# Designs tried in a protein design chat: VH-VL binders against Uncharacterized FAD-binding protein C1783.01. Part 1

No score or structure here was measured in a lab: all are predicted.

Target 1, 263 residues: Uncharacterized FAD-binding protein C1783.01, of Schizosaccharomyces pombe (q9us28r162to424)
Amino acid sequence: YGIFAAPILDVRVLTNPGAVKRTYNLCLDISKYPLLEGKDWKIGGSFGIMPPNSDAEVLHLAHLLKIPQHELYVTKVLRTNGGRWPTIWGEDKPRCLYTSLYHIFKWCSDFISKPPTKSLIRLLAEHTLNPVEKSVLLALSDFRQDESYCRICTQSCVTLPDILEAFPSCHPPVDHLISALPQLMPRWYSISNDPSLANKRLEMAFTVQEYHSPNGQSRTGICTGFLEDLALAFLKARHDGSLANKKFTVPMFRGVQQNPFAK
Below, numbering starts at 1 at the first letter of every chain, in headers, positions and changes, except where a header shows other numbers; antibody chains aren't numbered by Kabat.
F is the ipSAE of ESMFold2-Fast. E and O are both the ipSAE of ESMFold2, at different seeds. Each is the mean of both directions, binder to target and target to binder. V2 is 0.75 times the mean of E and O plus 0.25 times the DockQ between their complexes.
Where letters were taken out, [cut] stands.
Atom coordinates printed by the task and the answers are left out, and those that the model quotes come from them; centres of patches stay.

## First folded at step 1 (VH-VL)

Design o08
Fold by ESMFold2, look of step 9:
Structure o08 (fold): chain C 263 residues (1-263), chain A 122 residues (1-122), chain B 106 residues (1-106)
Amino acid sequence: as target 1 above (263 residues)
Amino acid sequence: EVQLVQSGAEVKKPGESLRISCKGSGYTFTEYYMHWVRQAPGQGLEWMGGISPNSGGTGYNQKFKGRVTISADKSISTAYLQWSSLKASDTAMYYCARSYDLGYEQSWFDPWGQGTLVTVSS
Amino acid sequence: AIQLTQSPSSLSASVGDRVTITCSATQSLSYMHWYLQKPGQSPQLLIYLGSDRASGVPDRFSGSGSGTDFTLKISRVEAEDVGVYYCMQSLQYPWTFGQGTKVEIK
């Protein structure tokens, strides 16, 4: 299935004065979405968004991995040990990919929303020179004992960049790292209106997901952070009269109708 | 042109009630949030709270919560600030201000009303 | 609540002087907004979103800064620039203002 770049027609701020959480409404143009014959959108149905990692996060990871910025964008061969590359729809198998590291980190690899797996931590340990750092990573990857892993990696919201910062002698090969990282998955949203009655306009609301990193910095969820960045840019462009010169799109696809009694 | 016109100066005694108003014109009233800002004599500016005229949703600075009520009547493009029981410390200039709200941390006030002087003395 | 501290609290300048007002925040911000309250008037917007001038504001006014430190500059002060200048943040409720900087023209 293809990903559709739905134009944003409107953004509304739903956040009331004094609110702690931020909420927005997006209106998307789905008039050109390629529907299968006889199919149409349904009120209360679902759709998926394929959120990218931010450029800031991609560049930060590249810096931690010692990848020069010019090398980040060069199309090259990249080998994987599995996964459904380049999209989540493909067969799960090893592949030889012709793309850039930027594209893989931007659109395909999940290095933020999930804690590193024990398998990934073991790969990191194998490429760590400092013996103390290596012993800590080996202990975290030990499948005979889960308490340290749960406390440090899952409960503390640790990410791959956090580990690379904490363990400066860790230098994994990039190709091995890409093969060990999970793929970015879509995020699912409910349709707030009936687009067939609204001239092929889809409305959705979202609340920004926030959490704090181990060092106390505020972080947003990948998808709602991406959507907020688009919303802010759209609102600013509309305010300054430059909206007609800009293109704002959401990468999305239609969900399948679910039988509510089958669950 | 966009204008915010406030009700006139008030002289009151402690314990009395008061409602002051702010009427917006030259724009679609329900498309912008309205806020109230306090300036005590010789002092700086202090945000009191605001309202979405479209939804009626309000938020207050905790310093003023329970002491004032913010409301709006969108049919006449008017926002209100109300006390049920005034204190002498409520003596201040009160401004309404329309906000531009472009999302997270992208909000500011333009324009401001002319101000309503409230004097509360025993 | 985010506190904003302006420096100086007051200043006296001659026409044509360069004036610099600073606003320091207790938390990192992306944007600062600036207002002028002329004597006997309500506040009016000067600068929004850190560096954008409001409509009708002369180009001698400029805003800059990031993180916790922001500045408002007047390149050549004029007699009409007298008043109290306020910075404001809208990152976190309650929204807050600096304590003000009084600018007098001598």
Scores: ipSAE 0.423, ipTM 0.749, lowest interface PAE 3.1, mean pLDDT 86
Fold by ESMFold2 at other seeds, look of step 2:
Structure o08 (fold): chain C 263 residues (1-263), chain A 122 residues (1-122), chain B 106 residues (1-106)
Amino acid sequence: as target 1 above (263 residues)
Amino acid sequence: EVQLVQSGAEVKKPGESLRISCKGSGYTFTEYYMHWVRQAPGQGLEWMGGISPNSGGTGYNQKFKGRVTISADKSISTAYLQWSSLKASDTAMYYCARSYDLGYEQSWFDPWGQGTLVTVSS
Amino acid sequence: AIQLTQSPSSLSASVGDRVTITCSATQSLSYMHWYLQKPGQSPQLLIYLGSDRASGVPDRFSGSGSGTDFTLKISRVEAEDVGVYYCMQSLQYPWTFGQGTKVEIK
């Protein structure tokens, strides 16, 4: 795929005392990044970070979908009719893919950062046996009006796991579900330093994005939450002297143009 | 080896100004945040606020906001706590403390200064 | 602000006793930090990040807990352990301390 596992060289806490928002700086080692001939890092360019879903979220979704743990990891053959699915950097042509449900949920499907689409909710309604639960899902997916959908799904930050928990009689076929889920997208950052002058290091600052679920629980954005978890683990490992025993990397890639999705 | 040395005890009258100091040694002063903690006579510990010595960024417990000013001079590795107008209720022991800051929820104080007793009496 | 309530407020122990101090929070936390203020001294760190012992702290001190309930234990108290013990949270500003637990040796 051309995703580079950039080692973390350093983490700095930038959050001032008393601050409401949490901010960190990461220093990444890009010295081994495989650059194409005649290309280099430059100020004003871009890079992307490909944040995975956490294992906890993947296992929780699998539990809600009644996927046995052994089945989660078995290799499946998936055929595509074109496009770049399951990733945005895949080849845009029909393919035969050998992967697992774990890999798809971990790296490819966005079931947390975006509310379920009406078409996904319709799929869920079609596989819901309890008539009260079904009628609620049908109302949410009703293409003839948006009021219920906007209030419940978009304004309240509802996720697919939230719906599966709230509607226990909903049992969608997993193959249909993964076809209906949005792709997990990279997050883009601008290069603001000259890495050659910074000893082939890339520095980036990020602020943790926080949201509240319908029941008031705090959630973080996928990318900044992933980056914070990594930062916390790095800082603790450095403090307790265990850095040499651990690997901390950020999955990233260099942008090709100002629009990194060029073919 | 790491030490926080505070200025000496102060006896003041209400309405007077005061600045007390905390000098850090044995570590890189700008790499750690500095905080002030109050202990009224016979009472517990109360976080007042803190400062990033490198950037000068400060934050205050709302209880003390507008009553005190926290500052630092990184060239001499020194943090300050300052009142423009003392009250008798400001009589307390004041500690500086360096924090370890390992991110969300992972912060604590080590070491603490020896304390500065401030007595404000009519 | 997150309130921390310690129990007991004070206790007397004999040398060799097992001592347990609890700290209850008004919000769920992952970590509690513990300090000891010996008579006439400034506070000193005992336990950080819930269970990690500060340098030079004897292994008779241990910390545990999660959620809203945290515990500091002294397996065999010694005469030098007298003082006031404080818990502290750093989840949310303002950072707050428990009201303290005074430990005396009788």
Scores: ipSAE 0.444, ipTM 0.760, lowest interface PAE 2.9, mean pLDDT 86
Fold by ESMFold2, look of step 6:
Structure o08 (fold): chain C 263 residues (1-263), chain A 122 residues (1-122), chain B 106 residues (1-106)
Amino acid sequence: as target 1 above (263 residues)
Amino acid sequence: EVQLVQSGAEVKKPGESLRISCKGSGYTFTEYYMHWVRQAPGQGLEWMGGISPNSGGTGYNQKFKGRVTISADKSISTAYLQWSSLKASDTAMYYCARSYDLGYEQSWFDPWGQGTLVTVSS
Amino acid sequence: AIQLTQSPSSLSASVGDRVTITCSATQSLSYMHWYLQKPGQSPQLLIYLGSDRASGVPDRFSGSGSGTDFTLKISRVEAEDVGVYYCMQSLQYPWTFGQGTKVEIK
């Protein structure tokens, strides 16, 4: 599957005054999207967006992992012991990747949207030097004690950066960490217009999803937060007359349909 | 020139109804949200609520919810603030204000109307 | 609701003085908006999006700050700058204003 960088043609704020949730409409240019024979865009069909992690989150993670900023961008051979690489459509097997840690953390690894797995927490415990910190991580990864994991990690919306902040003696090897992290997955949206009648334009509305962290501050869902950041920048550029000097794109792809006539 | 022109000052008794107006000119009325801001005598500014004239969607500060109704008639580029039953505590200057709305945290008022003084006394 | 507290609540300045008004928020913000209400007039936009001057606002006005602390500065006060200055946040509904800073020119 190829990811298409769809240009944003328009943004409308749909949020009413006083609303608790923020809602936007995006208009995307799909005129250059590669067509497959016999397959076209359909009213009510679906499409996927591949959201990257924000640069702020990538840099924060790199800081917590003690990766110097210059080393973050160096292209090098990265060895994995599993996972689907380079994308979610790849085979699940060990590989050697020629890329940067920035690229992996920006586009490939999901360290924000879901709490760390017990196996990831076990890896962190194995690389934690302080005995008190290690014992806490071992307890969280304990197969027989789900109550602590659910209360601390899932119900409190804990992320990998949160754990690394709380456990400063934890220094996992980056190669092992990359192999253990889940891959970024697409988020699915419905097409709200008829693109064949709208000059190959795709419209969608989204509501920003917010979560509350253990520290009490709100966080946004990775995809709707990414989309909102683009929307805000587009609206500001349009207001100040700089829109023509900038490019705003959404990485997306057309959905796959189940053929009702196949077995 | 973009202007917001409000209806004239009002003197009312408690229990009476009142509707004040704000007419926008020099811009496309449906492209911007309209808001109402209260300034009680000797006090600061207080957001009351607003309306999207295009969709008709409204929102209110909880302090004023149920006390006032905000509406708009886009055919005459006019927004309204209405009370069904005034109280003496409703005595204040009321401003309409157009907002630029560029999304989360990127909204501000420009311009403001001249204000409508509402005096409610027995 | 996000509360905004301005300091000072009032001040008296001579023409040519530097004036600094602060606005402190109960939550972290990226942008503050500032208005001036001259005597007998409606509020007028001075600064939006933290540091952008509204049309016709002279360059002696500047806005700065981030997080919970924001500042409006008047580098050389003029007689026409009398009035009440208000900060405003648009992060969260209800949108709120500071309590105001009354500036008098001697």
Scores: ipSAE 0.431, ipTM 0.755, lowest interface PAE 3.3, mean pLDDT 86

Design o08
Fold by ESMFold2 at other seeds, look of step 9:
Structure o08 (fold): chain C 263 residues (1-263), chain A 122 residues (1-122), chain B 106 residues (1-106)
Amino acid sequence: as target 1 above (263 residues)
Amino acid sequence: EVQLVQSGAEVKKPGESLRISCKGSGYTFTEYYMHWVRQAPGQGLEWMGGISPNSGGTGYNQKFKGRVTISADKSISTAYLQWSSLKASDTAMYYCARSYDLGYEQSWFDPWGQGTLVTVSS
Amino acid sequence: AIQLTQSPSSLSASVGDRVTITCSATQSLSYMHWYLQKPGQSPQLLIYLGSDRASGVPDRFSGSGSGTDFTLKISRVEAEDVGVYYCMQSLQYPWTFGQGTKVEIK
C-alpha cells in the first residue's frame, strides 16, 4: 500500500486562549492517493502517518556517536541476517541495502520515542570501557529484575542519547547499534470528515504530546511534534505570502480497519 | 481597514456591574481570537484573557479568573469584558486586541482597540 | 508564568541617536514581539516573529535575538519615536509583556 505524500491544503489552530495543550486541524489532499478496488475512505476510519525523526535529533545522535558529518550521508551497503527491518510489513528475510546512516536514523530507527531496550543497554555495556559505567549499564540490562530499569529508563523518560551523554566511555559499533534499535512505527489517526463528500480531502485533528526529559528539557512526541512543525511552517508561509514556494506534505497511508461507528 | 472600536469611558462605584464592548470591522470576526489587556494607571500591560469567537472557548489569566467574564456575539462582531462587582482596584485602561494566531509562539496582537477607561471610586 | 525583563527602564535620546532596548526571558523562546505605545495612544505592533516589521513600520526599527535574550534597535531615532516600548511572548499562557521601556526625545 506504500507511503503517500499527502499535500497540506489548510491548517487551522484549534487551541483556545489559556489552553495548556496545543491542538490543530489539518486538511490533506488525498485526490491522488492510489485507488484500490473495493477500498475507499470512510468517516471515522483510520490512517497511518510515518513520522521521521527530526534532523536536529539525527545530527545530535551522530555527534554523540562521534560519526563525522560527511560519513553520515555516504551511501553504504548494509547486510542483514534476517527480520523485516527496515520495513514494517515486508518478509522476514536477509537483506542487502543501499542507504546512508542519515536515512537509517531519519526514517528507520526509533531512538527517541521508546526507552532503550534491555538488549540495547546490554550492547552498550559490552562496549563501555570505564568499569563503574559498565557495571551500571549491566545492572540496568539484567533480565532477572526490572526495578532499576523501570525506575530509571521508563519512568524517567530516558532515551539512547541521554545514555550516551551519561556514559562517555561507551563507544558501540554503529552497525551493531542499528541492528539493536527498534524500528520507527506509524502513528494512527482518525478521519474527522467524510472524504466522499469533501472532494477527496481528509481532515484530522491532533493534540501535541509533551513530556520532560531527565534534565528538565521539554520534549514533544515524534509524530505530533513533526505535525506541529509542519503546521507552524504552513501557517507562517501563508501569512508571509510564500506558500507557493514551499512544499508541505504528510507521509501517510490508509488504514484497513474501520471505525466501528462508521456506517 | 481593520478596526476595533471600544465602548466609551465609564465612571462607576464599587459594587456596581459593568460590561464594556469591542466591535471588530474590516475582517471576518470568527477567524481571529480576541483578547483583553489591562493597563492600570502608570503601569504596564497585562493580558487578562481571550476568546475564540467561533467556538466561544475562553481562557483567563489566573489573576483575573473569577473577577471578569469574557464573551462574544459573533452575529454583531462584538467581544465583551464584564464585571459583576467592581472594585476600586479595577480602575484602569482596558484594551481589546485581535491576535494573529499562527500557532505556538507565533501569535501577536494587531490591531488594538482605542481603549476604554474605567474609573471606580467611592 | 514566563517573565520578561526589559532594559533600560527609561532613556532619553537625541534625534539621530542609536537606541537599543533588550528583553530577557526566564525561559527560552524562539520569537519575541514588540509594541510601541505613543503618549495618549493604544499600543501598536512594531515587530513580530522576532524580526518582521509590521506594515508601515520604518526600516530604522529592527528586532533580533533568540533563546532568552532579545533586542529592539532604532538605528536613528526620530522625534515621533517617543513612547513606551513593550516586548511580549506567546510561548505559553498567560501571555506576558515586559515592564516597558520609556523613550524620551530631548
Scores: ipSAE 0.458, ipTM 0.769, lowest interface PAE 3.2, mean pLDDT 86
Fold by ESMFold2 at other seeds, look of step 5:
Structure o08 (fold): chain C 263 residues (1-263), chain A 122 residues (1-122), chain B 106 residues (1-106)
Amino acid sequence: as target 1 above (263 residues)
Amino acid sequence: EVQLVQSGAEVKKPGESLRISCKGSGYTFTEYYMHWVRQAPGQGLEWMGGISPNSGGTGYNQKFKGRVTISADKSISTAYLQWSSLKASDTAMYYCARSYDLGYEQSWFDPWGQGTLVTVSS
Amino acid sequence: AIQLTQSPSSLSASVGDRVTITCSATQSLSYMHWYLQKPGQSPQLLIYLGSDRASGVPDRFSGSGSGTDFTLKISRVEAEDVGVYYCMQSLQYPWTFGQGTKVEIK
């Protein structure tokens, strides 16, 4: 299955005055979506959106890892020993990939939406020069001694960038870090209309998911933040009369099974 | 040629009810949110609340919640602000304003109505 | 709620002067919107989305700023520029205005 760049046909702001959460409706053009023989869109089916990390988050991570901006974009050869990475449904096989650190951090690595695993924290500890910082990281990864610390990390929405900021002597090798990070996964939505009756249009509503960092700064979820950025840019371009000069697309793909609520 | 025309000035006593209106013309009424803004005599501007004429959804500044009701009749392109029991402190100029809403942080008022002066005194 | 504080509260200028009005917010914003209320009139939009001029607003008006500090500038003030200027934020409900800056022309 391939990722389809669905054009945005329209955006509506659904947020009522006084609302604390922001909501939008997107109308997507799926008329050119590749169809398998005998298979078409179904009411109650599902689709996935493949959200990238924002450029700001990628550049921030690169800064914390001391990767020069020019090196971030250099094409490299990466070899895997098996598994499905960087795909989510491809064959379990060894791969030889031509890509950049930017592309891997942008599209493949989840360093924001999940707290670091204990194994990742141990990798960080192994590459931490300051003995005090290292001992704290070792203690955080110790399941037996610090169950409450693990709950705090998960509950406090701590991310890899947060740890790198808090532990400035931590300098993990980038290749090891990429191997230890979770794969960035799609977010799933149910098809709420019949696109064949709606002239091959897919409408979806979303609410922006917000999180607060340990220092209180607001962060958005990867997928709904990505969708909001597109929505804002589309609305601004339409207002400014520049819509014809720009293309707005959502990377999406059709699910293989129906929405369970159709049953 | 977008125009917001408000009802005329009102002189009332404490405890009386009142509904003032704002009629929009020159645009599709249900495509834009409508808001009410208060200006007490000699003072600045204060957002009171707003309504989505399409859905009927409303929101209020907590300062005015429970004191006023915002409504709209989309069949006549008119928004309303009403009190069930006026107080002397409700003496102010009241403006309706249409908002452009382009998403998060990207909202502003254009145009404004001419204002309705409400005077509440014993 | 986000509080906006304008400086100065009032000023008097001669025709041709440059006027600068500041608006400080209690938290970070991307955009500020600006309105002018001429004597005896309702407010009217001057600047939206930080720096975009409303239709019919002359180019002597400009807006700038980011974070917590924003400015409205009038290059070469004219007699018609009298009134009270207000900044407004639309980041967070309740939407709020600055207290106003009264501009008088000598």
Scores: ipSAE 0.470, ipTM 0.779, lowest interface PAE 2.6, mean pLDDT 86
Fold by ESMFold2, look of step 7:
Structure o08 (fold): chain C 263 residues (1-263), chain A 122 residues (1-122), chain B 106 residues (1-106)
Amino acid sequence: as target 1 above (263 residues)
Amino acid sequence: EVQLVQSGAEVKKPGESLRISCKGSGYTFTEYYMHWVRQAPGQGLEWMGGISPNSGGTGYNQKFKGRVTISADKSISTAYLQWSSLKASDTAMYYCARSYDLGYEQSWFDPWGQGTLVTVSS
Amino acid sequence: AIQLTQSPSSLSASVGDRVTITCSATQSLSYMHWYLQKPGQSPQLLIYLGSDRASGVPDRFSGSGSGTDFTLKISRVEAEDVGVYYCMQSLQYPWTFGQGTKVEIK
């Protein structure tokens, strides 16, 4: 499945006065989407958005891992112990990839939207020099109990960067780390309009998902945060009269939902 | 304001060594990549390789790997392209060019140096 | 490596003509960059990230395209637009250029 860069045609803020959550409508240009012969867009169908991590989050992670800026962007052979690299549809198996760490962290690895797994925390513990820090990580990764893990990691919305900041003696090998991270998955949205041949437009609405870090700072979900950043940049460019000089696209693809009766 | 100034034209014989330079000014040298681009007489542009002046890390187009060495001296904001043994086929214009280090699909060359003509003939 | 093929390789235009240059890639790209090399000069950035004009580039220049097919257009050619135009991809090392399109003004 190829990813299509759909231009944003319009943005509308749907948030009403007094609302806690921010809600937007996006209008996307799908006129150039490469449809296979005999295929078309259907009202009530679905499409996927492939959200990248923000550059700020990627650079912050690279800083915490002590990866020099140049080495982050070098294309090289990267080895994994599993996963569906480089796509979400591939077999879960070990691979050798010819890509950059930037690409992996930007487009492929989910290090922010979910708490680290116990297996990831165990990997971090195994590469932690300070004995006190190591003992804490080992306790969090203990498969025999879930209470400490749930309280600290799940309820507090702890991310991999949060752990690396809290445990400065933790120096995991990067290739082991990328093998242990979950893949960044597409987010699915319903087509809310009836695209016609005359318009070839797709409308969707989204509500910004917000979370709080252990420091109490607000964070946004990966996909809805990405979409909000685009929406706000589009609205600013429209207000400033610079819209024709800007490129605002959403990486998306037409949905193929699995039939629940498939064998 | 941002400038890349290259060393002057060179006339050499096959087998001689050569180092040409590119000095950057008007920006923080270590925050950007520096690249070398070759243009043979009457022909198009070829990316040869680049360097991170901050880390010293280099990357080469396989076509030129082992034929040239790219280096930088960040204390004087200067990048270098060097041959240990020139060939007649090395006759070309050589440009340095700066890129952002944001990610490879978001990078482009701006600015370019004025070029250094290298002529290798007997 | 990703190969870029420009069309045409050469053209001759009169002042005021509309010029179209295409660049086809062997792999899908999100963006294309375009450079102009005027006679006797180094290349200069015209268009980056597919459609963004570099500083000082007049609005008669526009870039478009997606996937494997990209286009540079000059809406009304001027005498100073003479030179060789190159497309470039930076998705994958080695970074590669198209073979160039020579534009002459008659």
Scores: ipSAE 0.000, ipTM 0.400, lowest interface PAE 17.7, mean pLDDT 80

